# Designs tried in a protein design chat: miniprotein binders against q53ft3. Part 25

Target 1, 195 residues: q53ft3
Amino acid sequence: MFGCLVAGRLVQTAAQQVAEDKFVFDLPDYESINHVVVFMLGTIPFPEGMGGSVYFSYPDSNGMPVWQLLGFVTNGKPSAIFKISGLKSGEGSQHPFGAMNIVRTPSVAQIGISVELLDSMAQQTPVGNAAVSSVDSFTQFTQKMLDNFYNFASSFAVSQAQMTPSPSEMFIPANVVLKWYENFQRRLAQNPLFW

## First folded at step 3 (miniprotein)

Design sY33
Fold by ESMFold2-Fast, scan of step 3:
Structure sY33 (fold): chain B 195 residues (1-195), chain A 83 residues (1-83)
Amino acid sequence: as target 1 above (195 residues)
Amino acid sequence: SPIQEKFELLMEIAERLFEFAELLYEKGDKEKALLLFEIAARLFEFAARLAKKNNDPESYKEAIEYAEEAQKYAEEIQKELEK
């Protein structure tokens, strides 16, 4: 029912179900993660009156999980981006002598989703600065993907310039890709309330 | 309407990403193809929700069909990468 996305990693769409109403995604090497996107897959909505509370867990210095409420996903707001960099254990990553070689023990954080009544969720308060609006999540995510798409398409077109034309060139001709990217960027700039 | 304009833009973006993902898959870049199919699926789903709010069942059906297609490709690629 749910997906979890971290920039630069394979998207996870198969949560581990640990209870009838609880789902978990593992986040290995969580020290390198700044943001996590949690979203509904769209094929199975929440039952009427229910939604999902999103939690983040990391191991403390004793190896015990510490759970924090990040925010919520619902049928009306099915995607959310969360900043977790401020919530991670800071041990061993920062010191007065700059970035030195620090021996790290591999550790795994988790994203947990608890299916709860909307009335119950309304009475809970997420950690102060973790949540980012769903509007911002799609704007940031799409903008980075458009930049990556444009850079790759431009690089691909240049590398293919010395080769015989292939049928694939019909699907991403350089002028159409550039025009499409410019039009999308212009629309975002002109209509900030659109997104 | 603003909802209709947002729907049309999301559909256009998602369709372009879907096409690019197909190209990447054909060229053997399965990891990037997976990422782009997942992004396309999410954008199609977002468009479907907007169509539903706008009481436009035809646009909703179109967006949902594209979302399901993108999700199928993503799931197939995910399985291939886990071999």
Scores: ipSAE 0.014, ipTM 0.222, lowest interface PAE 7.5, mean pLDDT 66

Design sY34
Fold by ESMFold2-Fast, scan of step 3:
Structure sY34 (fold): chain B 195 residues (1-195), chain A 83 residues (1-83)
Amino acid sequence: as target 1 above (195 residues)
Amino acid sequence: SPIQEKFELLMEIAERLFEFAELLYEKGDKERALRLFERAAILFEIAALLAKKNNDPESYKEAIEYAEEAQKYAEEIQKELEK
């Protein structure tokens, strides 16, 4: 139903379902994460009157999760970008994940999605600095996504070079991807004003 | 405007990811095609968000239609991989 993307990492689309209405993504090495994108895959809408509340958790010194409400996704707003780099020293917020398993690893955080009534969601207040509103935040995120694409394509090209060739298989030339990436980098340098 | 320039850049990046995903899918590389369609959908959705902030319903519609198309391909491929 849902996807989770961190700039510089593989996208996750296979959430762990921990209850009928609750889904979780693991975020290893979360201290290096500045932004997280949560999105619906688009083919399965929420039932009428429902949406998803998005939570972030990190382990405290005892390995127990500290949950914070980041925001919401709905059929009308199926994706959201959150800044989490400022949240790790905050107090926990109201959350429906109280019965979840103990988080044992000190560097693994989680994104939680709770499917809730829109009326219930409207009465909740997300933590103050989670939503992305600044141009600079979008700029940094976009640059990291470009880097992520290039790294993926480069890794793919290397993997293909090491495989036994199949006449029915296709590979994407590394130079084509590199040229594409360099052209976008030049455009960004040429028009830094959209940063 | 700076927002319009960001929109155009994201649309171009997402369109190229979409094209590569189609190519990979045609050649049977479904797992890599899935990942690229998912990335394209995300970038189209970010572009739609920028168009919405810029009060540009035409650009918003364009971006969201592409995002929905990319998401449909991704969902179909994911189901294929589960069988």
Scores: ipSAE 0.000, ipTM 0.190, lowest interface PAE 11.2, mean pLDDT 67

Design sY35
Fold by ESMFold2-Fast, scan of step 3:
Structure sY35 (fold): chain B 195 residues (1-195), chain A 83 residues (1-83)
Amino acid sequence: as target 1 above (195 residues)
Amino acid sequence: SPIQEKFELLMEIAERLFEFAELLYEKGDKEEALKLFEYAAFLFELAAKLAKKNNDPESYKEAIEYAEEAQKYAEEIQKELEK
C-alpha cells in the first residue's frame, strides 16, 4: 500500500507487515538521511474513516527502538515529506565530542505506518520539527525535486555542449528542460493544489 | 478536466525524467540515472493516484506500468553500483 522515498536511493514499495495494521520500511545508513517521503501507492485506499500514522524509529544507545510520531497520510493527503535529521540526535541533546571513531552501533532506522481511525489521529501531536502541513509537504517535495532536476539538467547540457557530438548521439536540449520547468513553476505558484 | 490536466502534467514530467535517465545511463552516469529513475517512478505513482481518483482505469494502468519500468531500471542500476 505504501512507498518510501529517500533522495538518491531506490524507492521502496514493499513494506514489511508486522501486524494486521502495521507496516515498516528499513532505512539502512540512516545518518546520511535528511528527508523521507512517505506516500500511498494508490492501488488500495484506506477504508473510510481510517488513515496512516507515520512513525520514525532509531536505535538508542542500548539498541532499543525509539518511536516518534512524524505525521500522517490519508486518502485525501496521500503523501508527506518529513525531516528526520534532527530526530537522530536521540534523547535530549547529543554532542559528537569524541565520536569520530566510536564502535559501530546498528545503523538501521525504520519508518513505521500504523493504520488508525482518523479521529484517533486527530488527537495525536507529531514531534515539533518533523513535518510541515500535508499541502506544504507535497509542494516542497516537488519544488526541491524540480530544482534538483533543473540544476542537474543544466549542468549536463553544459557538459554535452563541451563535447563533439556523434552523428547518432541524442540528448535533451537545455531550453526544452528550462521551458518545461518554468511552465510547471508558474502553475505551481498560481495554485499549489493544482495537483 | 482539472484532474485530467494534472494527470497529463505529471505524466509529461515523469516521461521527460525517464528519457533523461536513459540518456545518462547510456553515457555511463549511472548514479545520476538512478536518481532520475527513482524520481520518475514516484511521479508515475502520483499520476496513477489521480487516474484512480478520476475513475480512469486505462490511464491508471499506463501510469503503473511506467512506474514499474522505472523502478526496475533503478533496481538494476543499484545492483550495478554495489559490489
Scores: ipSAE 0.012, ipTM 0.229, lowest interface PAE 8.9, mean pLDDT 66

Design sY41
Fold by ESMFold2-Fast, scan of step 3:
Structure sY41 (fold): chain B 195 residues (1-195), chain A 83 residues (1-83)
Amino acid sequence: as target 1 above (195 residues)
Amino acid sequence: SPIQEEFERLMERAEILFELAERYYEKGDKERALKLFELAARLFELAARLAKKNNDPESYKEAIEYAEEAQKYAEEIQKELEK
């Protein structure tokens, strides 16, 4: 249902479900991460009156998780950019992950998403300086990612055309990829946060 | 906020119409695409008005830029149809 994006890394779209209403993404080598983008995939909306609270967790000096509220995503605002560089120990907010017995490697952090009532989310205060946003940085990163994806898809199409086709084959024609790329670029240039 | 919820609904609807307009244009249905881009522009403009009333300059800027882009596409298609 959710995706997590870090500049220079492979996008994650398969969150680990740790409870009926809680999802987690692992962020290895988090000390090298400045910003994280959390977004909804757009296929399944939140139920009416609900949204997602976004938390960040890192291991303290004893390897124990420290959870902090970064912000929110909703059907009306399905993506958000968070600055996680410079966050320190100190639980500034109540969090639903506090009782979990999880010990992590020194360099692995997590993004947690808790599905909650909008009324409950409105009463919570995110950690200062966690939310956002370098629109220019996000635009540059997304542009590079689009270029990389387009090049990859185009090269795959050429390679596939030179091979013996498999009967159980699903592929994307190059012209469709080009149209998608052009349309996305136009929308991104006007509003880099449209998704 | 009821006004914020209305803004979000307008933006979502306008985005869907914008995307449909692009799809129709790609299929060569320029008349349909024109009407859909015009409709999208009007809904984005309405959303911008709500954001302005709500003293939210960032949302206003976002909505107005979308409205201008949709209107630009509509004008280009109109020119194509005239010739």
Scores: ipSAE 0.000, ipTM 0.073, lowest interface PAE 23.7, mean pLDDT 68

Design sY42
Fold by ESMFold2-Fast, scan of step 3:
Structure sY42 (fold): chain B 195 residues (1-195), chain A 83 residues (1-83)
Amino acid sequence: as target 1 above (195 residues)
Amino acid sequence: SPIQEEFERLMERAEILFELAERYYEKGDKELALRLFEWAALLFERAAKLAKKNNDPESYKEAIEYAEEAQKYAEEIQKELEK
């Protein structure tokens, strides 16, 4: 249902489900991580009135997990960028993972997603300046995404035109769109700030 | 209120997508324009639902009118591409 992306690493799309409503991604070598992107995969939306609370955890000096609320993903906002570099020594926030018997590897951080009621999520305050979102950033992302799609799709149109030089209408096959999405996702994984 | 803030966010983002859709359509990028109008319509519809839940009929009317306009543009472009 979810994906997790760190610059310079392979995208993760197979979260470990640790409860009916709780999902976890492992982040090895977390001390080198500045930003994490959490997003919903396209096929299955949250049920009406539900969303996902996004948590970050790292092991403290005693090896105990310290959970912090980063923010939220919803059907209306299915992706979010979080800056975690400043949070690795912070105090833990309230979290629903306290009673979970989650097996952890030392020196591995985790992203946790808890499916919760939107009304209950509105009662909670994310820690610090973790969330990165603004209208300018959204506009820039959208324009760069469109430019990427246009350039990718146009390469197929040119190749098609060479084979059929006088088509009666222009058309882009659905599989080209899928290939573009996969390429964009992979590129975003290598550098989330390329947009 | 949280509902009012979310409404403003949805309207703002939908308006940006709508404007970009018009720009790309003028440039002849009909496939991109179609997707942007569809995206704008979806966000305007979500804003309208929030306004209705917040008992704000003026905001509801504004959002739904924009949603209908974006959907009409998307349908027209879809017909152009299917023929």
Scores: ipSAE 0.000, ipTM 0.193, lowest interface PAE 13.3, mean pLDDT 69

Design sY43
Fold by ESMFold2-Fast, scan of step 3:
Structure sY43 (fold): chain B 195 residues (1-195), chain A 83 residues (1-83)
Amino acid sequence: as target 1 above (195 residues)
Amino acid sequence: SPIQEEFERLMERAEILFELAERYYEKGDKEKALLLFEIAARLFEFAARLAKKNNDPESYKEAIEYAEEAQKYAEEIQKELEK
């Protein structure tokens, strides 16, 4: 269902399925990797209402795997590029003497993809600066705006139930949509992560 | 049917946003137009999914064509803004 590409390496298109909703790619010699591209092959789309959360895991200095959320892929945005160089232990503020006589052992990192509900995915926060492209952020933003629109419009409509019943068509005044958009934009400007 | 009523509701809302996006674009507010086209595209996509679940291929085709048109305009505006 998925592909994984690292510059200078052969593309991987055979993810290991470790659960019904979880897939992994191994990244050997991950210390030489700066960016990873994750993409859908286009043959098998996500089920309706679902998408993929993309995680990165590397062995910590004590060998313990650390999973971090990088971002998302969806049917509407089937590819994303991620910067992982900043997530390696070599840049870590994790140990006060990390640079002092520390022997690094080569190991295998993983890209994990978890198939999740879009609503659930929209509430998760990826690790900072991992997604190089703003398109994934915009896709999540747009999906959250849809939810916000539904909640706002529905609340407004029930407050203004019409006296004349059962119209064959439903109409929402354009200015109601504009007011919602302006409120949403104002909130977004105050806290871009509120969506 | 309840599914048909929900489909019609989504189509109507998406159409209003689509028309609003066109007006903002004509007035030169490309950022607002982009956001509104993106929202309209998603509403049309939801309508298409409802039509598919309801085994209504005619409604599905109508909704997906509108979704594709809205997405096309959003992508063109996005490219314009990235120049």
Scores: ipSAE 0.000, ipTM 0.125, lowest interface PAE 12.7, mean pLDDT 66

Design sY44
Fold by ESMFold2-Fast, scan of step 3:
Structure sY44 (fold): chain B 195 residues (1-195), chain A 83 residues (1-83)
Amino acid sequence: as target 1 above (195 residues)
Amino acid sequence: SPIQEEFERLMERAEILFELAERYYEKGDKERALRLFERAAILFEIAALLAKKNNDPESYKEAIEYAEEAQKYAEEIQKELEK
C-alpha cells in the first residue's frame, strides 16, 4: 500500500505489517539520510475518513526506540517529504570525538505508518522541524513525482498502442511501475534538488 | 496565527492554480489542465487539514469544497483523455 524513497537507495515498496493497521520500513545507516519520502502506491486508496500517520523511530543512547510523529498521507495528499536530519543526534554539528578511534555501533531507524481516522489525525501535532513545510517545495516535489510517473506510464502506453491494432485504453503493468520507481530513485540520487 | 497565515497562503496558491487550470482547459490543453487541477486539489486538502488543526470549521468547509471541485474537474478530464 505504501512506498518509501531515500535518495541514493533502493526504493522500498514492501512494508512490514506489524499490526492490522500498522506498517514499518527499515532505514539502515540513517545518519546519512537527510530526507525521506513516504507515498501511497495508488492501487488501493484509504477507506473513506481514514488516512496514514507517519512516524520516525531511531535508537537512543541505550538502544531503545524513540518514536516521533512526522506528518500524514491521505487520499487527497498521497505523498509527503520529511526532513529527518534535524531529528537525529549529531545533525548539523561536528562530532567532538571524530579524531579518536571510537567505533560507532550500527544504527537502524524505522518509518512507521499507522492507519487512523482523519479527524484523529487532524488533532495531532507533528514534530516542528520534520515536515517540509514550504508549499513551493511540497508542490514542486509532488508535481515532479506525478509528472515523472505520468510521463513514464504514458510513454509505455504510447509504445503499446503503436503495436496493437486498435488501442482504446491505457494499461499499466506492474513491471512498468517498478521501472518508474527505479528511474525516479536514480534521478533523486543524482540531484536531490530535482524535486 | 502562523497556522492562519499558512492557511491563507495555501488557499491563495491553490486558487491561482485552479484558475490557471481552467484557462488551459479552455485553450484545449487538457493534459496540463489535469495536472494543475490535481495540484490545486492537493493544496486545498492541505489547507483543510490546517483549518481543522486550527479549530476553524468555516475555513475547513471552504477548503474541502474547493478540493472536491478541483478533484471533480480532474476526474472528468482524466475520463476525456482515456477514451
Scores: ipSAE 0.000, ipTM 0.107, lowest interface PAE 19.5, mean pLDDT 67

Design sY45
Fold by ESMFold2-Fast, scan of step 3:
Structure sY45 (fold): chain B 195 residues (1-195), chain A 83 residues (1-83)
Amino acid sequence: as target 1 above (195 residues)
Amino acid sequence: SPIQEEFERLMERAEILFELAERYYEKGDKEEALKLFEYAAFLFELAAKLAKKNNDPESYKEAIEYAEEAQKYAEEIQKELEK
């Protein structure tokens, strides 16, 4: 039902279902993670009146889980980007995962998704500003994509400009553009945040 | 607050686009500069709306001033491209 993305890592689309309404993704080496994207796969919508509360958990100094509410995903907002860098190590929120028999490996963080009533979700307060705005994420994507395209294309354009009889004109072979497109699409498929 | 932090992110992103627009204009790529100034103006306007909702008149004024400046550059470039 859900996917989970971390910049520089393969996308996870197979959450561990730990209860009828609860799903978990493991995040190894979480100290290197700045942002996590949680999204619905679009295959199965939430039941009417339901949504998903997104939690982040890491082991404290005693190995005990510290769960924090990051935000929500719904049929109307099926994806969200969360900043997890800088979260406080000792402070947790009330969470529905505390009573479950979830075995944790030390140094592995988790993303938890709890399917809840929208009315119940509206009464909860996420940890301070973990969610990244869609406008901000679009700006980041557009900027990085522009930079990636410009750098890739210009690396070939320079060599051709040096060799052309008319330096006032620059020609980029279609094959170079296609190679960039294929490389970008491959990387985007592996991790939409590689940009 | 969460709204203030979102305001800061929008302002930062808009400033990056504004700077990029200036660089494209200096390189002579006026069409791309126009698009980037228009997008920067849009993001500054969104930041202004957040500041207004947050009853923060100082941040609102700052964001609106930047939005107006970006829009002015966009209009001047568009006039250059039309003639």
Scores: ipSAE 0.000, ipTM 0.078, lowest interface PAE 19.9, mean pLDDT 68

Design sY51
Fold by ESMFold2-Fast, scan of step 3:
Structure sY51 (fold): chain B 195 residues (1-195), chain A 83 residues (1-83)
Amino acid sequence: as target 1 above (195 residues)
Amino acid sequence: SPIQERFEILMEYAEFLFEKAERAYEKGDKERALKLFELAARLFELAARLAKKNNDPESYKEAIEYAEEAQKYAEEIQKELEK
């Protein structure tokens, strides 16, 4: 359902599902990460009235995760770019992951996505200025590519099963298109002038 | 291998898009056909790069031939759409 990308790294499209409504991505070597992008693959929408709360977790000095709310993704805003550089250590947000906290390698952080009611999400405040507006070249390029991806994925999405012979075919377009996007993202990271 | 599995997925999906493009063209939707052939060509090229990295010249040749065919159709359709 979700993808996660970091500039200069391979895109992740296989989140670990840790509960019916909770998904995580691992971010190794997180101290070198400035921005993280979270996006919906465009093939399966959230149920009506629901969206995803996006959390960032890093290990504290005892190896325990400290979760912070970064922002949200919804059917109406299916991608978000977050700046995680400069986030304070030791300050956590209220979060739904609780006992799902897994002690990780000290250099590995996580992105968590919790599927929640839009009503509940509206009452929450993300950590200061984590969400990035379309101001810099990286944000503009990433948003443009995600928009292009959603347009393409939507053109191949099938609302009725009879038009798609197999459920696996519904997800193959998303995976393959993301690999195409990954190639262009990698080229951008190698040569910023390519943008 | 993971590279071989990804190659097969790319080839199958590119072929799927190629067939979609042919059907769109037959129905007179040249703009959609153009976009689909262009995307198919890029995916076949990506598959070719994986085959080359995997030191598989036979798969590379197959993917490149499909990429060239898709690109040829895209160029012909683009010319039809121009004045």
Scores: ipSAE 0.000, ipTM 0.105, lowest interface PAE 15.9, mean pLDDT 68

Design sY52
Fold by ESMFold2-Fast, scan of step 3:
Structure sY52 (fold): chain B 195 residues (1-195), chain A 83 residues (1-83)
Amino acid sequence: as target 1 above (195 residues)
Amino acid sequence: SPIQERFEILMEYAEFLFEKAERAYEKGDKELALRLFEWAALLFERAAKLAKKNNDPESYKEAIEYAEEAQKYAEEIQKELEK
């Protein structure tokens, strides 16, 4: 039903179902994660009056999960981008996963999705109010990610005139990186979720 | 995962080279097509090694299948050029 995307990682589309109404994605090496995108696959909509509450969990110093509400996805807003790098470890929110003790592994965080009544969701407050749930925000995030990658890769470019042959090393021409960037930008403009 | 990120970059670049090789062959530039298919095969093999190191059998299988296909086309073109 759901997908989860982290910049620089493979998209996950196979959530672990831990209850009839609860789904979890594992996020290893969570300290390196700045943003996460949660989205509906479009195949199965929520029943009328229902939506998904999106939670983030990380292990505290004792290995116990600390769950925080990030935001929501609904049939009307089926994708959301969340900034998790600014979260405070000292504040947990009320959540439906507390009794499950799902996170037991150090350095592995989780995204949890709980299918809930829209009326129930309306009474909940996301942590930090840093959640942004729109396709435009996702497109802007993706564009910045592309720009950052291109700038990073270009910083390693060397002039052909100063290149010393090294048979043990592999080199990627700057023009190839540029062509990939242009192709990705074109595809993103046509369909922001083409990946 | 840095290994997973490197796998994705190698796969995308190898696929790009594979496409360029097909276009070069269509235009009659068999020498360029051979070089590009050989390059794509090497990068797919590098991706497969990363997947193996990462204990990811699905990604390993995908990368190996693409590497074998690229190598097959390179061998066919090599035979054409030897005539």
Scores: ipSAE 0.000, ipTM 0.079, lowest interface PAE 18.0, mean pLDDT 71

Design sY53
Fold by ESMFold2-Fast, scan of step 3:
Structure sY53 (fold): chain B 195 residues (1-195), chain A 83 residues (1-83)
Amino acid sequence: as target 1 above (195 residues)
Amino acid sequence: SPIQERFEILMEYAEFLFEKAERAYEKGDKEKALLLFEIAARLFEFAARLAKKNNDPESYKEAIEYAEEAQKYAEEIQKELEK
């Protein structure tokens, strides 16, 4: 359902499902990561009235995970860019992952996605420094470009479903989107300050 | 240039869809070909706008030429479907 992109790394499109409504991506060597992109693959939309809360987790000095709310992805905004540099000190956010025993390696950070009701998400406050900055024109441009691409991919998927309503349109839109994101990832790997 | 790198990503994606549209047409799927050429044309137009913002007339010309070609194929297929 989801994808995770980090500059200089292979795009991840297979999240570990740890509950019916919870998904995790591992981020090894997180000290070198400045930005993370989380996106929906476009094959399976959220059910009506639902969306995804995006969390970042790192191990504290005792090896215990500290979860921070970064933001949200929804059918209307299916991709988001987060700045995670500078989030390694401070207090964690309220989160739904506390009781779960998520398989982890020491020194590995994680991106967690919790599928929640939109009304519930509206009541939560993301960490201020992690959200996409409106002042950063380059970040705004990148977000608009990703939104535009997803709109085209979504329009393509809808049109394909109208022409040939079959499971094949679930793979064709995903492959098109994944190919674009893989190219984006390759460009970012050549220049980590690209976005 | 971040704008130049985004232009390149858009061009690659639009070219991929353009090629896919050609293959759909060859297989007789004219409705799919029409859709894919229309999407490719819009993406090439977006790339052209980025090139214009980047003051890159060569990239702008390239993107516009591809957009016009995709739009031409879309219009021809639309006429075939109306027959």
Scores: ipSAE 0.005, ipTM 0.117, lowest interface PAE 11.7, mean pLDDT 67

Design sY54
Fold by ESMFold2-Fast, scan of step 3:
Structure sY54 (fold): chain B 195 residues (1-195), chain A 83 residues (1-83)
Amino acid sequence: as target 1 above (195 residues)
Amino acid sequence: SPIQERFEILMEYAEFLFEKAERAYEKGDKERALRLFERAAILFEIAALLAKKNNDPESYKEAIEYAEEAQKYAEEIQKELEK
């Protein structure tokens, strides 16, 4: 039902179900992660009146899990981006540089999704500096997909040219999509809310 | 295959956006429908390129046909908005 994306890593879609209403994604090498995108796959919507609360967990200095509420995903806002870099190495940033005194151990962090009533979710307050608006999160997710596409298409075109060099050959799908990507970037720069 | 997994994810997400676009158009929100169809078309085309890279012609054909359909709807809505 859910997907999890970290920049520079393959997207995950196989969440581990740990309870009837709870799903987790493992994040190995969590110290290198700055942002996480959580999104719905689009095949199965939440039941009416339900949504998903998104949590982040990392091991503290004693090896105990610390869970923090990052935000929410719903049928109306099925994608969200969270900044976690400030959350994974301290006690909520109450004391400057306190986290720098902790010797971190290699471990696996988790993204948790809890399926909850929308009314219950409305009563909860996410950690103050993690969440980004759903509109902004969806735009950023799409932007990263398009950036990955641009790099992929450019690499693909070069590889194809090297394998089958021919002046009459046309890379129509890649060239057409690259043109649409460039036009899309121009439109986004002129009006970030056009979608 | 990582390429196959990415293909499946993009197809599912693009189909979700396509359906949202149809519902937006039915409700009279043509500007939103246009943007959603354009986004769906791009994602279907990315999926098509992944299928091509993975030497999967059937998946490529499926994805490109969906991309063309989404683009067609976007162009029709764009014309309606220009009137």
Scores: ipSAE 0.000, ipTM 0.150, lowest interface PAE 12.8, mean pLDDT 66

Design sY55
Fold by ESMFold2-Fast, scan of step 3:
Structure sY55 (fold): chain B 195 residues (1-195), chain A 83 residues (1-83)
Amino acid sequence: as target 1 above (195 residues)
Amino acid sequence: SPIQERFEILMEYAEFLFEKAERAYEKGDKEEALKLFEYAAFLFELAAKLAKKNNDPESYKEAIEYAEEAQKYAEEIQKELEK
């Protein structure tokens, strides 16, 4: 359902499901990561009244995971860009991953996504330093890239849905997201104005 | 101009990746630094193509110089990793 992107790395589309409503991406060598992008795959929406709370977890000095709320993704805002560099060790927020406070590999962080009611999400406040400035060129480039992805996914879904009797049951395969990313890079090389 | 806007976005993003690559190299993460310098070089070259299309020789020279510098660092790191 979700994708995770780090500049200079391959896009991840295969989150580990750790609970009925909880998904995790591993981020090895996280000390070298400045920004993380979380986005919804294709045109498959959250059920009405639901959204995703996005958390970041890193091992503290004792190897214990510290979970911090970064922000949210919803049907109305299906992608978000977060700055994780500079987040402080040992300063966790309230989180739904309490049962998973297990000692971890020191260099591996995680992005956690919890599918929650919008009412519940509205009562939570993300950590203040995770928000990314809209005037940042990385943010602008990434937002245009994501817009291009959703245009592609929407076009693909409409095309495929018209060819099936049950459009609401259609899924965009995770491999199609990887193919889109590859195609986006190629098209950028051929014509940098296409986006 | 849309071409000028795309040029500016590509240049600033490439510069961001270039700086990230330098920091990765300083930390000893040579494989990450290589990938970031290669990507930065690629984006600087795309910016140069836009500047050329926009008939802006000053911006073209700037972008090409950054692309060449990024390629130089990538080649040096690649040689270190092949040892």
Scores: ipSAE 0.139, ipTM 0.592, lowest interface PAE 5.0, mean pLDDT 79

